# VH-VL binders against p04169, part 18

Target 1, 76 residues: p04169
Amino acid sequence: GLPDGVEDLPKAEDDHAHDYVNDAADTDHARFQEGQLCENCQFWVDYVNGWGYCQHPDFTDVLVRGEGWCSVYAPA
Below, E stands for the ipSAE of ESMFold2; O stands for the ipSAE of OpenDDE; V2 stands for 0.75 times the mean of E and O plus 0.25 times the DockQ between their complexes.

## First folded at step 8 (VH-VL; framework fv_murlentamab)

Design j2 (at its last look DockQ between E and O 0.75; V2 from the best seeds 0.00; counts 0 for: pae E 5.1 > 2)
Fold by OpenDDE, look of step 8:
Structure j2 (fold): chain C 76 residues (1-76), chain A 123 residues (1-123), chain B 106 residues (1-106)
Amino acid sequence: as target 1 above (76 residues)
Amino acid sequence: QVRLVQSGAEVKKPGASVKVSCKASGYTFTEYAIHWVRQAPGQRLEWMGWINAGNGRTKYSQEFQGRVTITRDTSASTAYMELSSLRSEDTAVYYCARDSYDFWSGYFYFDYWGQGTLVTVSS
Amino acid sequence: DIQMTQSPSTLSASVGDRVTITCRASQSISYIAWYQQKPGKAPKLLTYDASSLESGVPSRFSGSGSGTEFTLTISSLQPDDFATYYCQQYNKYPYTFGGGTKVEIK
């Protein structure tokens, strides 16, 4: 679920961690497969306006974009 | 068991092209990327590029950009590396290697390697 | 490019010796991998992320380090360990390897 204070979290920037990109189309990673997005990742918790909370330990301090991607993507 | 089996040794003239194959088995081919790494005699390993076996995307070392082409045939579970405009300094053993990933740390590494393919370029 | 510098390039040791190989990166990196290579063979993965051993790798091998300096340690050298070892970084394209460290019999 969403943590307390989620509304105060800043939006992740590209390269926040694990080669994160706010637009999956921008990735230059060997692991990326078409259709993989933060929003369909097992760590994803939807929040607001296309942004969500990522339950992965390295993203607990930011909001991530649903259309984003990172190398620790895990299918839901 | 995971295996990468490469094509046999090649002897080429300068200016020619060579295409080395890497047949994968023992796992789902399209779920992993394949890297190509070469090693000239007595020299360090040199990364050339990778291909995502699933979507066919590639990344090349700038050193080889425009001269190397990495492809794959999913139906044959085989990756290919073609190097053109060969020169004597391209003489090396060429390896394919599987890209593996640690899902928690986000780190990746080459866990399985082909046996290598010697490419000799000489006049 | 990130340059990986290994030292020493060659070391002579005896069975039972403690062996330490150093890899220095030209800039700070998150993690490296270590490989073992024997003549005429492909490299074999030993460890990644500087500390995690690959399955089947003897516990006498260990990796450590951070930033720009990383080490591979063999706590007690065994006959099977005489080989050349390479470090590698995956942090930035192009991926680059160290120059290698040949561990040979004294």
Scores: ipSAE 0.717, ipTM 0.913, lowest interface PAE 0.6, mean pLDDT 94
Fold by ESMFold2, look of step 8:
Structure j2 (fold): chain C 76 residues (1-76), chain A 123 residues (1-123), chain B 106 residues (1-106)
Amino acid sequence: as target 1 above (76 residues)
Amino acid sequence: QVRLVQSGAEVKKPGASVKVSCKASGYTFTEYAIHWVRQAPGQRLEWMGWINAGNGRTKYSQEFQGRVTITRDTSASTAYMELSSLRSEDTAVYYCARDSYDFWSGYFYFDYWGQGTLVTVSS
Amino acid sequence: DIQMTQSPSTLSASVGDRVTITCRASQSISYIAWYQQKPGKAPKLLTYDASSLESGVPSRFSGSGSGTEFTLTISSLQPDDFATYYCQQYNKYPYTFGGGTKVEIK
């Protein structure tokens, strides 16, 4: 679920951690497969307007973009 | 069990091209990247590039950009590396390797390697 | 690129010796693997994440270190351990290898 205080989290910038990108089309990571997005990752919790919360420990301080991707992607 | 089996040794003239194959078995080929790494006699391992076996995307080391092409055939579970404009310093054993990654970093080390393919470039 | 410097380049040792091989990174890293390579063979993964032992690798092998200095230790060298050893960093793209340390029979 969404953590307490999620409404106060800043939006992630590209390269926040784990080769994160706000647009999956921008990644050149070796593990990326088409169709992988934060919004279909097992760490994703939907929030608002295409932003969500990533439950991976290295993203607890930001919101991430649903159309984004990072190298610790795991399918839901 | 995971296996990577490479094509046999090659002898080439300067200016020619070589294409090495890497047949994968024992895992789902399209879920991993295949990296190519070479080793000149008595020298360190040198990364050349990778291919994402699922989507065909590639990345090449800057040193080899313009001379290397990495491809794959998903129906054959096989990756290929082609190196063009060969010169004597390209004499090396060429390896394919499967990536493995760390959950915390999302970065790769190589858990399975092909047996290597010796490419000799001589006039 | 992160430069990986191994030392020594060659090490002479006897069966039963404790052997330590060093790898230094040009900047601080956390993620390093060690490989063993015998003549005519592909590298074989020994350790990853600095200190984790790969499944099936004998427990006499261990990795250690942090920051810019990392070691591979063989607690009691066996005949099967005469080989060349390479470190590889995977902290940052491109992933790079050390120059190797050849462990020879004294």
Scores: ipSAE 0.149, ipTM 0.765, lowest interface PAE 5.1, mean pLDDT 90
ESMFold2 (binder alone), look of step 8: mean pLDDT 91; pTM 0.929

Design j3 (at its last look DockQ between E and O 0.06; V2 from the best seeds 0.00; counts 0 for: pae E 12.2 > 2, placed apart)
Fold by ESMFold2, look of step 8:
Formats: structure tokens, sequence, C-alpha cells
Structure j3 (fold): chain C 76 residues (1-76), chain A 121 residues (1-121), chain B 106 residues (1-106)
């Protein structure tokens, strides 16, 4: 679920951690496969209009973009 | 056409409260956030907080220490900002602005005309 | 808080001049917008996400930059462009604005 204080989290920038990008189209990482997005990742918790909370420990300090991607992606 | 129309200028004494209204038209009010931003004479813009017009959630700048309350009336397509315990330093033009992203808090694509609030004895 | 420092604070220019305004952030950011404000009026959005031009804004306006340094450029200044310009970061709360750059007629 959404953590206490989620409303206070800043929006992630590209390269926050694990080769994160706000737009999956911007990655050429070898792990990337077509169709992978933060919003269909097992760590995703929806929040507001395309931003969500990533439950992965290295993203607990930011909101992430639903159309984003990172190299620790795991399908839901 | 998207339009935000604010209530008229206010003159207040220190210690009073002011409530500024922001009436939205030309779009689905409940699909966006409304932010409040103020500008003291000759000074930079200062972000105060937002309300999600759909669900009523709010976020406030800590600088106002709970003195600000942002509300909305969905049936009137209107957001309100109330600032309490007014000081002379609160003299400013207060703007409402629509968030450019649905219920987000990114950048502001439409602004109200501004409401001058003057605080003096 | 992220501090936004604009320069110059005032700029005198003539119609047709190329004008460049700089905004420096106290830490690396990606989410920055530029606004134009005329006396007695609300700000108007010009650019967002550093380099994206808002719909209906003339193409003589452009934003650029990355990291901590960002610019707004007006390629050929027009009479309607004499105004004050502000940058705004929306990377983290509280959202903060630069101190402004007033572009005046020479």
Amino acid sequence: as target 1 above (76 residues)
Amino acid sequence: QVRLVQSGAEVKKPGASVKVSCKASGYTFTSYAIHWVRQAPGQRLEWMGWINAGNGRTKYSQEFQGRVTITRDTSASTAYMELSSLRSEDTAVYYCARDSYWSGYDYFDYWGQGTLVTVSS
Amino acid sequence: DIQMTQSPSTLSASVGDRVTITCRASQSISYIAWYQQKPGKAPKLLTYDASSLESGVPSRFSGSGSGTEFTLTISSLQPDDFATYYCQQYNKYPYTFGGGTKVEIK
C-alpha cells in the first residue's frame, strides 16, 4: 500500500536509482523489454494521475512515473 | 475556454482571516488540482498549497504552519483559500492556478486574475 | 528547500534582440517551468519540463538546460515580450520560484 507521508514525496528524476527513467521510451538498457512500465511492475502502487509509489527499497523517497521504467523491473 | 475567476480585493486587520474564492469554468473541475500562489509587492511568487478538486485532498507549504486551509465546493466548481492570523507581511496578491496534470502538482497552465489582500491596522 | 537563482535581475533590450535569461537551481533538477508576467496580471506559462513549449506560445521562446543551469531564450524580442520572467521548479515541495528577470525596453 501507500505509505504514510506519500503526499510529501518528491517526483523522481531520471537516473534516481537503477537506471530509472520517467519515460520507458528513453531507455536502451539491456534488461528492457517492450511493454514494461512502472505501472505494471510488482512494486507499483497507484497514487494520482500517472504518478505512483514504488515499493522497492531504493525508491521509497520518491514518486515514480507510471510510464517510467527501471532495471529492477519485475512483472506484477 | 478555461477560466479561473477570483473574488475581489480584501482589506483586513492583523489577526483576522481572509477567504478567497476561485470559480472555475470551461473544464471538468473535479479532474484537476487547484494551487494557491501568492506574490507580495515587488517579491517573487510563493507556493502555498493545493487541493485535488475531485477528492478534496490537500497539501500545504510548511511555511504557513497550518494557517492556510484550502477547500472546494464541487457543485459550484469553486476552490477557496482561507488564511488565518493575518499579519502585515501577508499583504500580497493571491492567485489560484490549475495544475497542468490531472490531480498532480507539476506546472500551472491557467491562472486566476489574482486577489489583492491588504493587511493593515 | 531548492533555491532558484535567476540572472540577470533586470535586462534592457531592443526589439529584435536575442535575449537569454538564466536560472540556477541549488541542486540537480529536471522539472522546471518558465512564466511570463506583465504588471497587474497573472503569470502565463511559456515552457515546462525544461524545454517543452506550451501550446500557443510563439516559437521565438525556447527553454533549455539540464542539471542545475537552465535558460529561457527569446530569439527576436517583440514589443509584447517586455515583461518579468520567472522560473519555477516542481521537483520537490515546496515548489519554488526564481526571483524574476525584468526585461525592459532600452
Scores: ipSAE 0.007, ipTM 0.656, lowest interface PAE 12.2, mean pLDDT 88
Fold by OpenDDE, look of step 8:
Structure j3 (fold): chain C 76 residues (1-76), chain A 121 residues (1-121), chain B 106 residues (1-106)
Amino acid sequence: as target 1 above (76 residues)
Amino acid sequence: QVRLVQSGAEVKKPGASVKVSCKASGYTFTSYAIHWVRQAPGQRLEWMGWINAGNGRTKYSQEFQGRVTITRDTSASTAYMELSSLRSEDTAVYYCARDSYWSGYDYFDYWGQGTLVTVSS
Amino acid sequence: DIQMTQSPSTLSASVGDRVTITCRASQSISYIAWYQQKPGKAPKLLTYDASSLESGVPSRFSGSGSGTEFTLTISSLQPDDFATYYCQQYNKYPYTFGGGTKVEIK
């Protein structure tokens, strides 16, 4: 679930961790497969306006974009 | 068991092209990227580029940009590396290697046996 | 590009010895792998992410380090360990390897 204080989290920037990109289309990563997005990742918790909380330890300090992607993507 | 089996040794003239194959087995081919790495005699390993076997996207080392082409045939579970405008300094053993999916970045957990490409007049 | 400087180039040791190989990166990195290569064979993955041991690799192998300095240690050298070892960074494209360390019999 969403953590306390989620409303105060800043939006992740590109390259926050694990080659994260806010737009999956921007990735140049060997592991990326079409259709893989943060919003369908195991770590995803929807929040607001296309942004969500990522339960991965390296993303607990930011909001991530549903249409984003990173190299530790795990299908839900 | 994961296996990468490469095509046999090649002998080429300068200016020619060579295409090396890498047949994968023992895993879902389209779920992993294949990298190509070469090693000239007595030299360090040199990364050339990768292909995502699933979607066919590629990335090349700038050193080989415009001269290397990496492709794959999913029906044959085979990746290919073609190097054109061959020079004597391209003489090396060329390896295909599987990208380890367990990490967020690209190290190589399985390797082909290597293909010697000799470029000489 | 990130340069990986590996040392020593050659190392003579005996069975049972503790062996340490060093790689220095030209900039701070976090992702380094170590490989073992024997003559006429492809490299074999030993460790990744600096300190993670690849499955099936003997526990006498260990990776450590951070920033710009990384080490591969063989706690007790075995006959099967005489080979050339390489480090590799995968922090940034292009991925680059060290120059290698040949571990030979003293």
Scores: ipSAE 0.183, ipTM 0.809, lowest interface PAE 2.0, mean pLDDT 93
ESMFold2 (binder alone), look of step 8: mean pLDDT 92; pTM 0.943

Design j4 (at its last look DockQ between E and O 0.06; V2 from the best seeds 0.00; counts 0 for: pae E 9.4 > 2, placed apart)
Fold by ESMFold2, look of step 8:
Structure j4 (fold): chain C 76 residues (1-76), chain A 122 residues (1-122), chain B 106 residues (1-106)
Amino acid sequence: as target 1 above (76 residues)
Amino acid sequence: QVRLVQSGAEVKKPGASVKVSCKASGYTFTSYAIHWVRQAPGQRLEWMGWINAGNGRTKYSQEFQGRVTITRDTSASTAYMELSSLRSEDTAVYYCARDSYEWSGYDYFDYWGQGTLVTVSS
Amino acid sequence: DIQMTQSPSTLSASVGDRVTITCRASQSISYIAWYQQKPGKAPKLLTYDASSLESGVPSRFSGSGSGTEFTLTISSLQPDDFATYYCQQYNKYPYTFGGGTKVEIK
């Protein structure tokens, strides 16, 4: 689930942590594989308007884009 | 054809409260947040808070916490902002504005009400 | 809180001039909108997400910038563009506005 206070979290910027990008198409990271998105990652919890909550410890202070990606991606 | 129509101007004394209404039409009221923003004469716009019209959840700017209450009536498609313990520096035009995205309270404002002048004087 | 510093406060220009208005954020942001406000009227959205143009807004308006510095440009000033312009950040609460730039037509 969504944490208490999710409505107070700021939107992540590119490079927030772990080479995060708001648009997966913008990454050239060696670990990236086509089809990987925050929204199909095991840490993803959907919230609103394509923004979600990432349960990974380094993203608990921000909302992330569903179409985004980061280098700690793990499939659901 | 989204429209936000606000209640008329008010004159209040210090220490009183004011409640401004914002009637929405032309869209699904319960799917969007309504923000309240004020502008004192010659001053910048100041965000006060929002209400999710669907579930009634609110968020308030810390500057207004404890003095502002934002509510809605879903059957009337109307949001309300009440400001208590009025002071002369609360003299301003108060606007309601719709958040640009469904079920969001943290985006920009695509439609605005016409504004309601609240004058606080002895 | 993210402070938005807008410059200049007043700008005087002639019809046909290119006008540039600057908004500086106290920290790096990505989510900024620009509004036009005419006397006695509510603000009107011009641009969002730094560079996206709102539907129905003339193409002479454009937004740009990244990091901490953002601009609104009017490529050829028209008589209808007399107004005050405000930037607004929506990166995090509380949402904050710049102090405004009044564009006066010479």
Scores: ipSAE 0.007, ipTM 0.722, lowest interface PAE 9.4, mean pLDDT 89
Fold by OpenDDE, look of step 8:
Structure j4 (fold): chain C 76 residues (1-76), chain A 122 residues (1-122), chain B 106 residues (1-106)
Amino acid sequence: as target 1 above (76 residues)
Amino acid sequence: QVRLVQSGAEVKKPGASVKVSCKASGYTFTSYAIHWVRQAPGQRLEWMGWINAGNGRTKYSQEFQGRVTITRDTSASTAYMELSSLRSEDTAVYYCARDSYEWSGYDYFDYWGQGTLVTVSS
Amino acid sequence: DIQMTQSPSTLSASVGDRVTITCRASQSISYIAWYQQKPGKAPKLLTYDASSLESGVPSRFSGSGSGTEFTLTISSLQPDDFATYYCQQYNKYPYTFGGGTKVEIK
């Protein structure tokens, strides 16, 4: 679930961790497959306006974009 | 069982091109990326680039940018590496390797082809 | 590029010995794999993510380390282990390998 203080988290920037991109279309990572997005990742928790909380340890300090992607994507 | 079988040894003249094939079996070809790594005699392994077998996207090491082309034929479950403008220093064993595709971390190589020796000499 | 400095280049050991190979990265990284290579053969994956053992690899192999220093350890060297070992970083492109460590019979 969403952590306390989620409303105060900043939005992730590209390259936050694990080659994260706010737009999945921008990735040049070998493992990327079309249709893989943060919003359908097992770490995803929806929050607001297309942004969510990522339960992966390296993203607990930011909000991630639903249309984003990173190399530790795991299907839900 | 996962297998990568590469084409046979090549002998080329400087300036020529070589195209090595890597036929995959034992898994869903389009679900993994294929990397190419070479090794000159007595030297360390050198990463050249990858192709995502599913979507055809590629990435090349800057060292080979403009000289290497990696492609795949999904119907044949085969990846290809073409290296042009060959030089004597391109003499090496060329390997294809499967991306591990782990759900955590980046990409290491869990399966390798047997290697293809490419000899470039006048 | 991330440079991987592997040491020693060669080491002589006997069956039963504890063997340690070191790989130093030019910058802090998290993703290291170790490979074993025998003459005329392709590399074989041993460990990944610095410390995870690949399935089917004997438990005498182990990876450890963090930051810029990583090690591969063979707790008790077996006859089948005489080979050349390589580290690899996959923290960022281009992926880079260490120079190799040849483990030979003393």
Scores: ipSAE 0.129, ipTM 0.803, lowest interface PAE 2.5, mean pLDDT 93
ESMFold2 (binder alone), look of step 8: mean pLDDT 93; pTM 0.946

Design j5 (at its last look DockQ between E and O 0.40; V2 from the best seeds 0.00; counts 0 for: pae E 12.7 > 2)
Fold by ESMFold2, look of step 8:
Structure j5 (fold): chain C 76 residues (1-76), chain A 123 residues (1-123), chain B 106 residues (1-106)
Amino acid sequence: as target 1 above (76 residues)
Amino acid sequence: QVRLVQSGAEVKKPGASVKVSCKASGYTFTSYAIHWVRQAPGQRLEWMGWINAGNGRTRYSQEFQGRVTITRDTSASTAYMELSSLRSEDTAVYYCARDSYDFWSGYDYFDYWGQGTLVTVSS
Amino acid sequence: DIQMTQSPSTLSASVGDRVTITCRASQSISYIAWYQQKPGKAPKLLTYDASSLESGVPSRFSGSGSGTEFTLTISSLQPDDFATYYCQQYNKWPYTFGGGTKVEIK
């Protein structure tokens, strides 16, 4: 689940880590495939209003956008 | 059995271009990225760039931006790397390598490599 | 770019020795792979995610470490293990390699 203090995490900006973007349509990364989103990623834990918690070690300090993407995307 | 087979060795003069091919077999070519990595004699491996074989998107190392072009032909299951304006320091073995995970996985290291293509740049 | 620094550059060892190779990253990372390369051959993946062993790789190979320091250990060196070893980070683009460690016969 969601960690203690998730309500206090800041929202990620583009380029937070691993070429992260808040909108998957904005990536030019070679690994991107149509349909990949944070919200269908193995690391995704849903939170509120389209924001979620990413369990990937480099994202534990922020909330990420469900329509976002990063280069370490892994399908659930 | 996943296999990447590269084109043969090349000898080029300074200022010329070289195009190396990498034919893939034993897996779904369009589901993986192909990376190009070079190794000058006695030196470390150096990442050059990457192509998504499915959609053709590329990204290049800043060091090679403007000199490298990576392409693919999906009908031939083949990726290509072309390096222009060759110099003597471009003498190296050039490898293609497959990303370890398909487009739905989140981690990439290189699980299968081509045999390498020696490019020698001499006057 | 994340710089990867390997040590030592060259290591002399005998069959049966325990060998440890170190890789330091210029910033904290979680994702590192180790490769073995023999002369005239392409690199071969040994470990990934710092400590996971690739399928078919002998159990005498192990990876460890966290933060900025990572190691590859060969618990009992075999004749087939004399080669050059490279680390690679895949935390952040561009993915980068260490300078290599050549393990040779003492």
Scores: ipSAE 0.007, ipTM 0.621, lowest interface PAE 12.7, mean pLDDT 87
Fold by OpenDDE, look of step 8:
Structure j5 (fold): chain C 76 residues (1-76), chain A 123 residues (1-123), chain B 106 residues (1-106)
Amino acid sequence: as target 1 above (76 residues)
Amino acid sequence: QVRLVQSGAEVKKPGASVKVSCKASGYTFTSYAIHWVRQAPGQRLEWMGWINAGNGRTRYSQEFQGRVTITRDTSASTAYMELSSLRSEDTAVYYCARDSYDFWSGYDYFDYWGQGTLVTVSS
Amino acid sequence: DIQMTQSPSTLSASVGDRVTITCRASQSISYIAWYQQKPGKAPKLLTYDASSLESGVPSRFSGSGSGTEFTLTISSLQPDDFATYYCQQYNKWPYTFGGGTKVEIK
């Protein structure tokens, strides 16, 4: 679920961790596959306005974009 | 059982190109990346690059950028590594290896290896 | 690139010995794999994530370490363990290997 204080989390920037990009279309990562997005990742918790919380330890300090992607993507 | 079978030994002249194949079996080919790693005689292993077998995306070591091309044929469950502008220091055993993905780190180690392909570059 | 310095280059030991191989990274890292290689054969994965044992690998093998120093330990060397061992970091592209440690019979 969403952590306390989620409303105070800043939005992730590109390259926050694990080659994260706010737009999956921007990645040239070899692991990326079409259709993979943060919003359909097992770590995803929807929050507001297309942004959500990522339950992966390296993203607990930010909000991530649903249309984003990173190399630790895991299908839900 | 997972198996990677590589093409046979090659002998090339300097300036030539070599293309090594790696046929995979025992698993869903498109679900795993294939890495290429070489080892010169008596030297350490050297990572060259990898390919996403599913979509064909690649990443190369900068050392080989522009000289190496990794491809795959999904219908044949085969990955290929082509190295051009060969020089004597390219003499090595070339290995393909299956990617093993860490879901927490996103980084990769190699859980299955081909038997290796000796490429000899000599004038 | 991250340099992996492996020591010793060669190690002479007897069956039953406790063997320790060290790998030092040029910078702090977290993800190390260890491989065993026998002459004319491809490397074989032993451990990953510094300390996780690959399935099917004997429990006498163990990986440990953090930061810049990592070790592979063979608690009781067996005849089948005489080989060359390599560490590998997968923290940063390009992935790099140690120079290897040849474990030979004393």
Scores: ipSAE 0.116, ipTM 0.784, lowest interface PAE 2.5, mean pLDDT 92
ESMFold2 (binder alone), look of step 8: mean pLDDT 91; pTM 0.926

Design j6 (at its last look DockQ between E and O 0.65; V2 from the best seeds 0.00; counts 0 for: pae E 8.0 > 2)
Fold by OpenDDE, look of step 9:
Formats: sequence, structure tokens, C-alpha cells
Structure j6 (fold): chain C 76 residues (1-76), chain A 123 residues (1-123), chain B 106 residues (1-106)
Amino acid sequence: as target 1 above (76 residues)
Amino acid sequence: QVRLVQSGAEVKKPGASVKVSCKASGYTFTSYAIHWVRQAPGQRLEWMGWINAGNGRTKYSQEFQGRVTITRDTSASTAYMELSSLRSEDTAVYYCARDSYDWYSGYDYFDYWGQGTLVTVSS
Amino acid sequence: DIQMTQSPSTLSASVGDRVTITCRASQSISYIAWYQQKPGKAPKLLTYDASSLESGVPSRFSGSGSGTEFTLTISSLQPDDFATYYCQQYNKYPYTFGGGTKVEIK
């Protein structure tokens, strides 16, 4: 679920961690497959306006974009 | 079983191009990337680049950028590496290798390798 | 680029010996793989993520280390283990390999 204070979290920038990109299309990772997005990742928790909370330990301090991607993507 | 079978040895003149093939079997070809790594005689392994067999995206080492082209034919489960403007220093065994994903780290290493293709460049 | 320096370049050992190969990175990294290569053959993956043993690899092989120093250990060298070993970092592009360590018969 969403943590307390989620509304105060800043939006993640590209390269926040694990080669994160706010637009999956911008990734340069060998593993990336089309259709993989933060919003269909097992760590995803929807929040507001296309942004969500990522339950992965390295993203607990930011909001991530639903249309983003990172190298620790895991299908839901 | 996973297998990568490469094309045979090549002998080329300086300035020519060479295209090596890597036929994959025993797994879903489009689910993995294929890397190319070369090894000159008595030298260390040298990473050249990769292609995602599913979406066709590529990444090249800066050392080879502009001179190497990696492609794939999904219908043939085959990856290709073409190296142009060949020099004597390009004499090496060229390997294809399957990408293996580390779920923990988010990075990839090479779990299966082709048998290698010797490319000899000499005048 | 991240430089991977292996030591020693060559070591002579006997069957049953404990063998340790070192790989040093030019900067702090977290993930390396180790490969075994025999003459005329492709490299074979031994370990990844510094310490994870690849399926089918004998338990006498083990990887360890962190930061800038990593080691591959063969607890009891077997005849099949005489080969050249390479470390590889996959933390940053371009991926880079060590110079290799040839383990030969004493």
C-alpha cells in the first residue's frame, strides 16, 4: 500500500536507481521488452495522475511514473 | 538444451567486412538478448555489444560504434554481427552469448556461449 | 571504463590444492561473473553476482568479494580445472573482463 506522506514524495528523475527512466521507451537495457512498465510491475502501487509508489527498497523516497521502467522490473 | 551455433571461420583482407551468424535453439529466442564478445589471440575477452532479440534494440561498445552492426532474424532464431573496415587487429575469435538476467541486481551476464568464429584479417 | 585486473596472471598448482584468484576493479562495483575457458573453447560461466554459483557448476568453486576486490576460490583443484579463468563486471557499460588467470599443472 501507499505509505504515510506519499503526497510529499518528489517525482523520480531518470537514473534514480537501476537505470530508471520515466519513459520506458528511453531505456537502453538489454532486458527491456515492449509493454513492460512500472504500472504493470509487481512493485507498483497506483497513486495519482499516472504516478505511483514503488515498493522496491531503492524507490521508497520517490514517486515513479506509470509509463516508466527500470532494470529490476518484475511482472505482476 | 540451450545452444548457440555460429558460422564458420572467415579469412578477410584489410578494409573488408565480415558477417558472423549465431543460431539459437532450445529456448524462446525473442525472450533474450544476444551479446557479441571477441578474443584476440592471447588477449582478454572484449565486449562488443548486444541486441535484444525481441524488440531489435541494440547497444554497442563505443570502441566499435560506427563499425559494428548487430541484427537478428526472429524467423530463423539467428543473430548476426557484421564488422566493417577490418584491420589486422580485428583478428580474433568472435563469440555470441546469451544474456542472462539477474533478478536481484537488475543486470545481465552471459550464461550460454556459441562455439566461436575465428576471423583472420591479413593482407 | 571499469578496468578489471586479475592476479596472478599464471599460477601453478597440484590436484587437491586450494586455489585463489583475485580480481580488482578500478572502481567500486557490486556484480561480477567468473568464467572458465579451456583452449579452443568458449568461456563457461561459473559464478555470477559475485557469489552465486551457476547451476551445474561443482561446489568446489566459490566466488566472494565486494567493492573493488573479488575472489574466485577452488577449494580442491581437480584435473578438469586446469584452464584460464576470467572475471567480468556487468555493473557498467562497456562490460569489461579481467586479463585472465591461467591455472596450470605444477
Scores: ipSAE 0.803, ipTM 0.931, lowest interface PAE 0.5, mean pLDDT 95
Fold by ESMFold2, look of step 8:
Structure j6 (fold): chain C 76 residues (1-76), chain A 123 residues (1-123), chain B 106 residues (1-106)
Amino acid sequence: as target 1 above (76 residues)
Amino acid sequence: QVRLVQSGAEVKKPGASVKVSCKASGYTFTSYAIHWVRQAPGQRLEWMGWINAGNGRTKYSQEFQGRVTITRDTSASTAYMELSSLRSEDTAVYYCARDSYDWYSGYDYFDYWGQGTLVTVSS
Amino acid sequence: DIQMTQSPSTLSASVGDRVTITCRASQSISYIAWYQQKPGKAPKLLTYDASSLESGVPSRFSGSGSGTEFTLTISSLQPDDFATYYCQQYNKYPYTFGGGTKVEIK
């Protein structure tokens, strides 16, 4: 679920952690597979306006973009 | 049990090409990248590049760009590395290695290696 | 490119010794693995992410370090441990390896 204070989290920028990108089309990472997005990752919790909360430990301080990707992607 | 089995040793003349195969078994081939790493006699390991077995994307080390081609055949669970315009300095053992699939780290180390393929380039 | 400098190049040790092998990176990194290689064999992964031990690797092996300096330690050297050891950074492309440390019987 959504953490307390989620409304105060800053939006992630590219390279926040783990080669994160706000647009999956921008990744050049070896692990990327077509169709992988933050919004279909097991860590995803939907929030608002295409931003969500990523439950991965290294993303607990930011909101991430649903169309984004990072190298710690794990399928739901 | 993850296994990577490479094709046998090759002897080549300068100017020729070599294609080394790497047959994967014991895991879902298309879920991992395969890297190629070489080691000249008595020298350090050199990363050459990778192929994402699922989507076919590749990346090459700049020193090999233009001479190396990495491909895969998903129906055979096999990756290939072809090195063209061979020189005597290309004499080395060539390894394939599987990307770690470590979603906590987000970066690549090599958890399983092929047995290596000696390529000898001699005039 | 991130250069990895290993020291020592060669280390003579006896069974039971504690040995420590060092890698220095040309810039700060977080992601380093250590491999063992015996003659005629492929490298074998020992540790990753600086300090995580690969499954099936004896606990006498440990990795440590941060920033630009990292170590692999063998707490009590065994006969099976005489080999060459390599570090590898995977912080950025191209992924690079250290020059190796050969651990020989004294």
Scores: ipSAE 0.210, ipTM 0.805, lowest interface PAE 4.7, mean pLDDT 91
ESMFold2 (binder alone), look of step 8: mean pLDDT 91; pTM 0.939
OpenDDE, look of step 8: ipSAE 0.749; ipTM 0.921
ESMFold2, look of step 9: ipSAE 0.006; ipTM 0.708
ESMFold2 (binder alone), look of step 9: mean pLDDT 92; pTM 0.943
ESMFold2, look of step 10: ipSAE 0.023; ipTM 0.724
ESMFold2 (binder alone), look of step 10: mean pLDDT 91; pTM 0.937
OpenDDE, look of step 10: ipSAE 0.799; ipTM 0.929

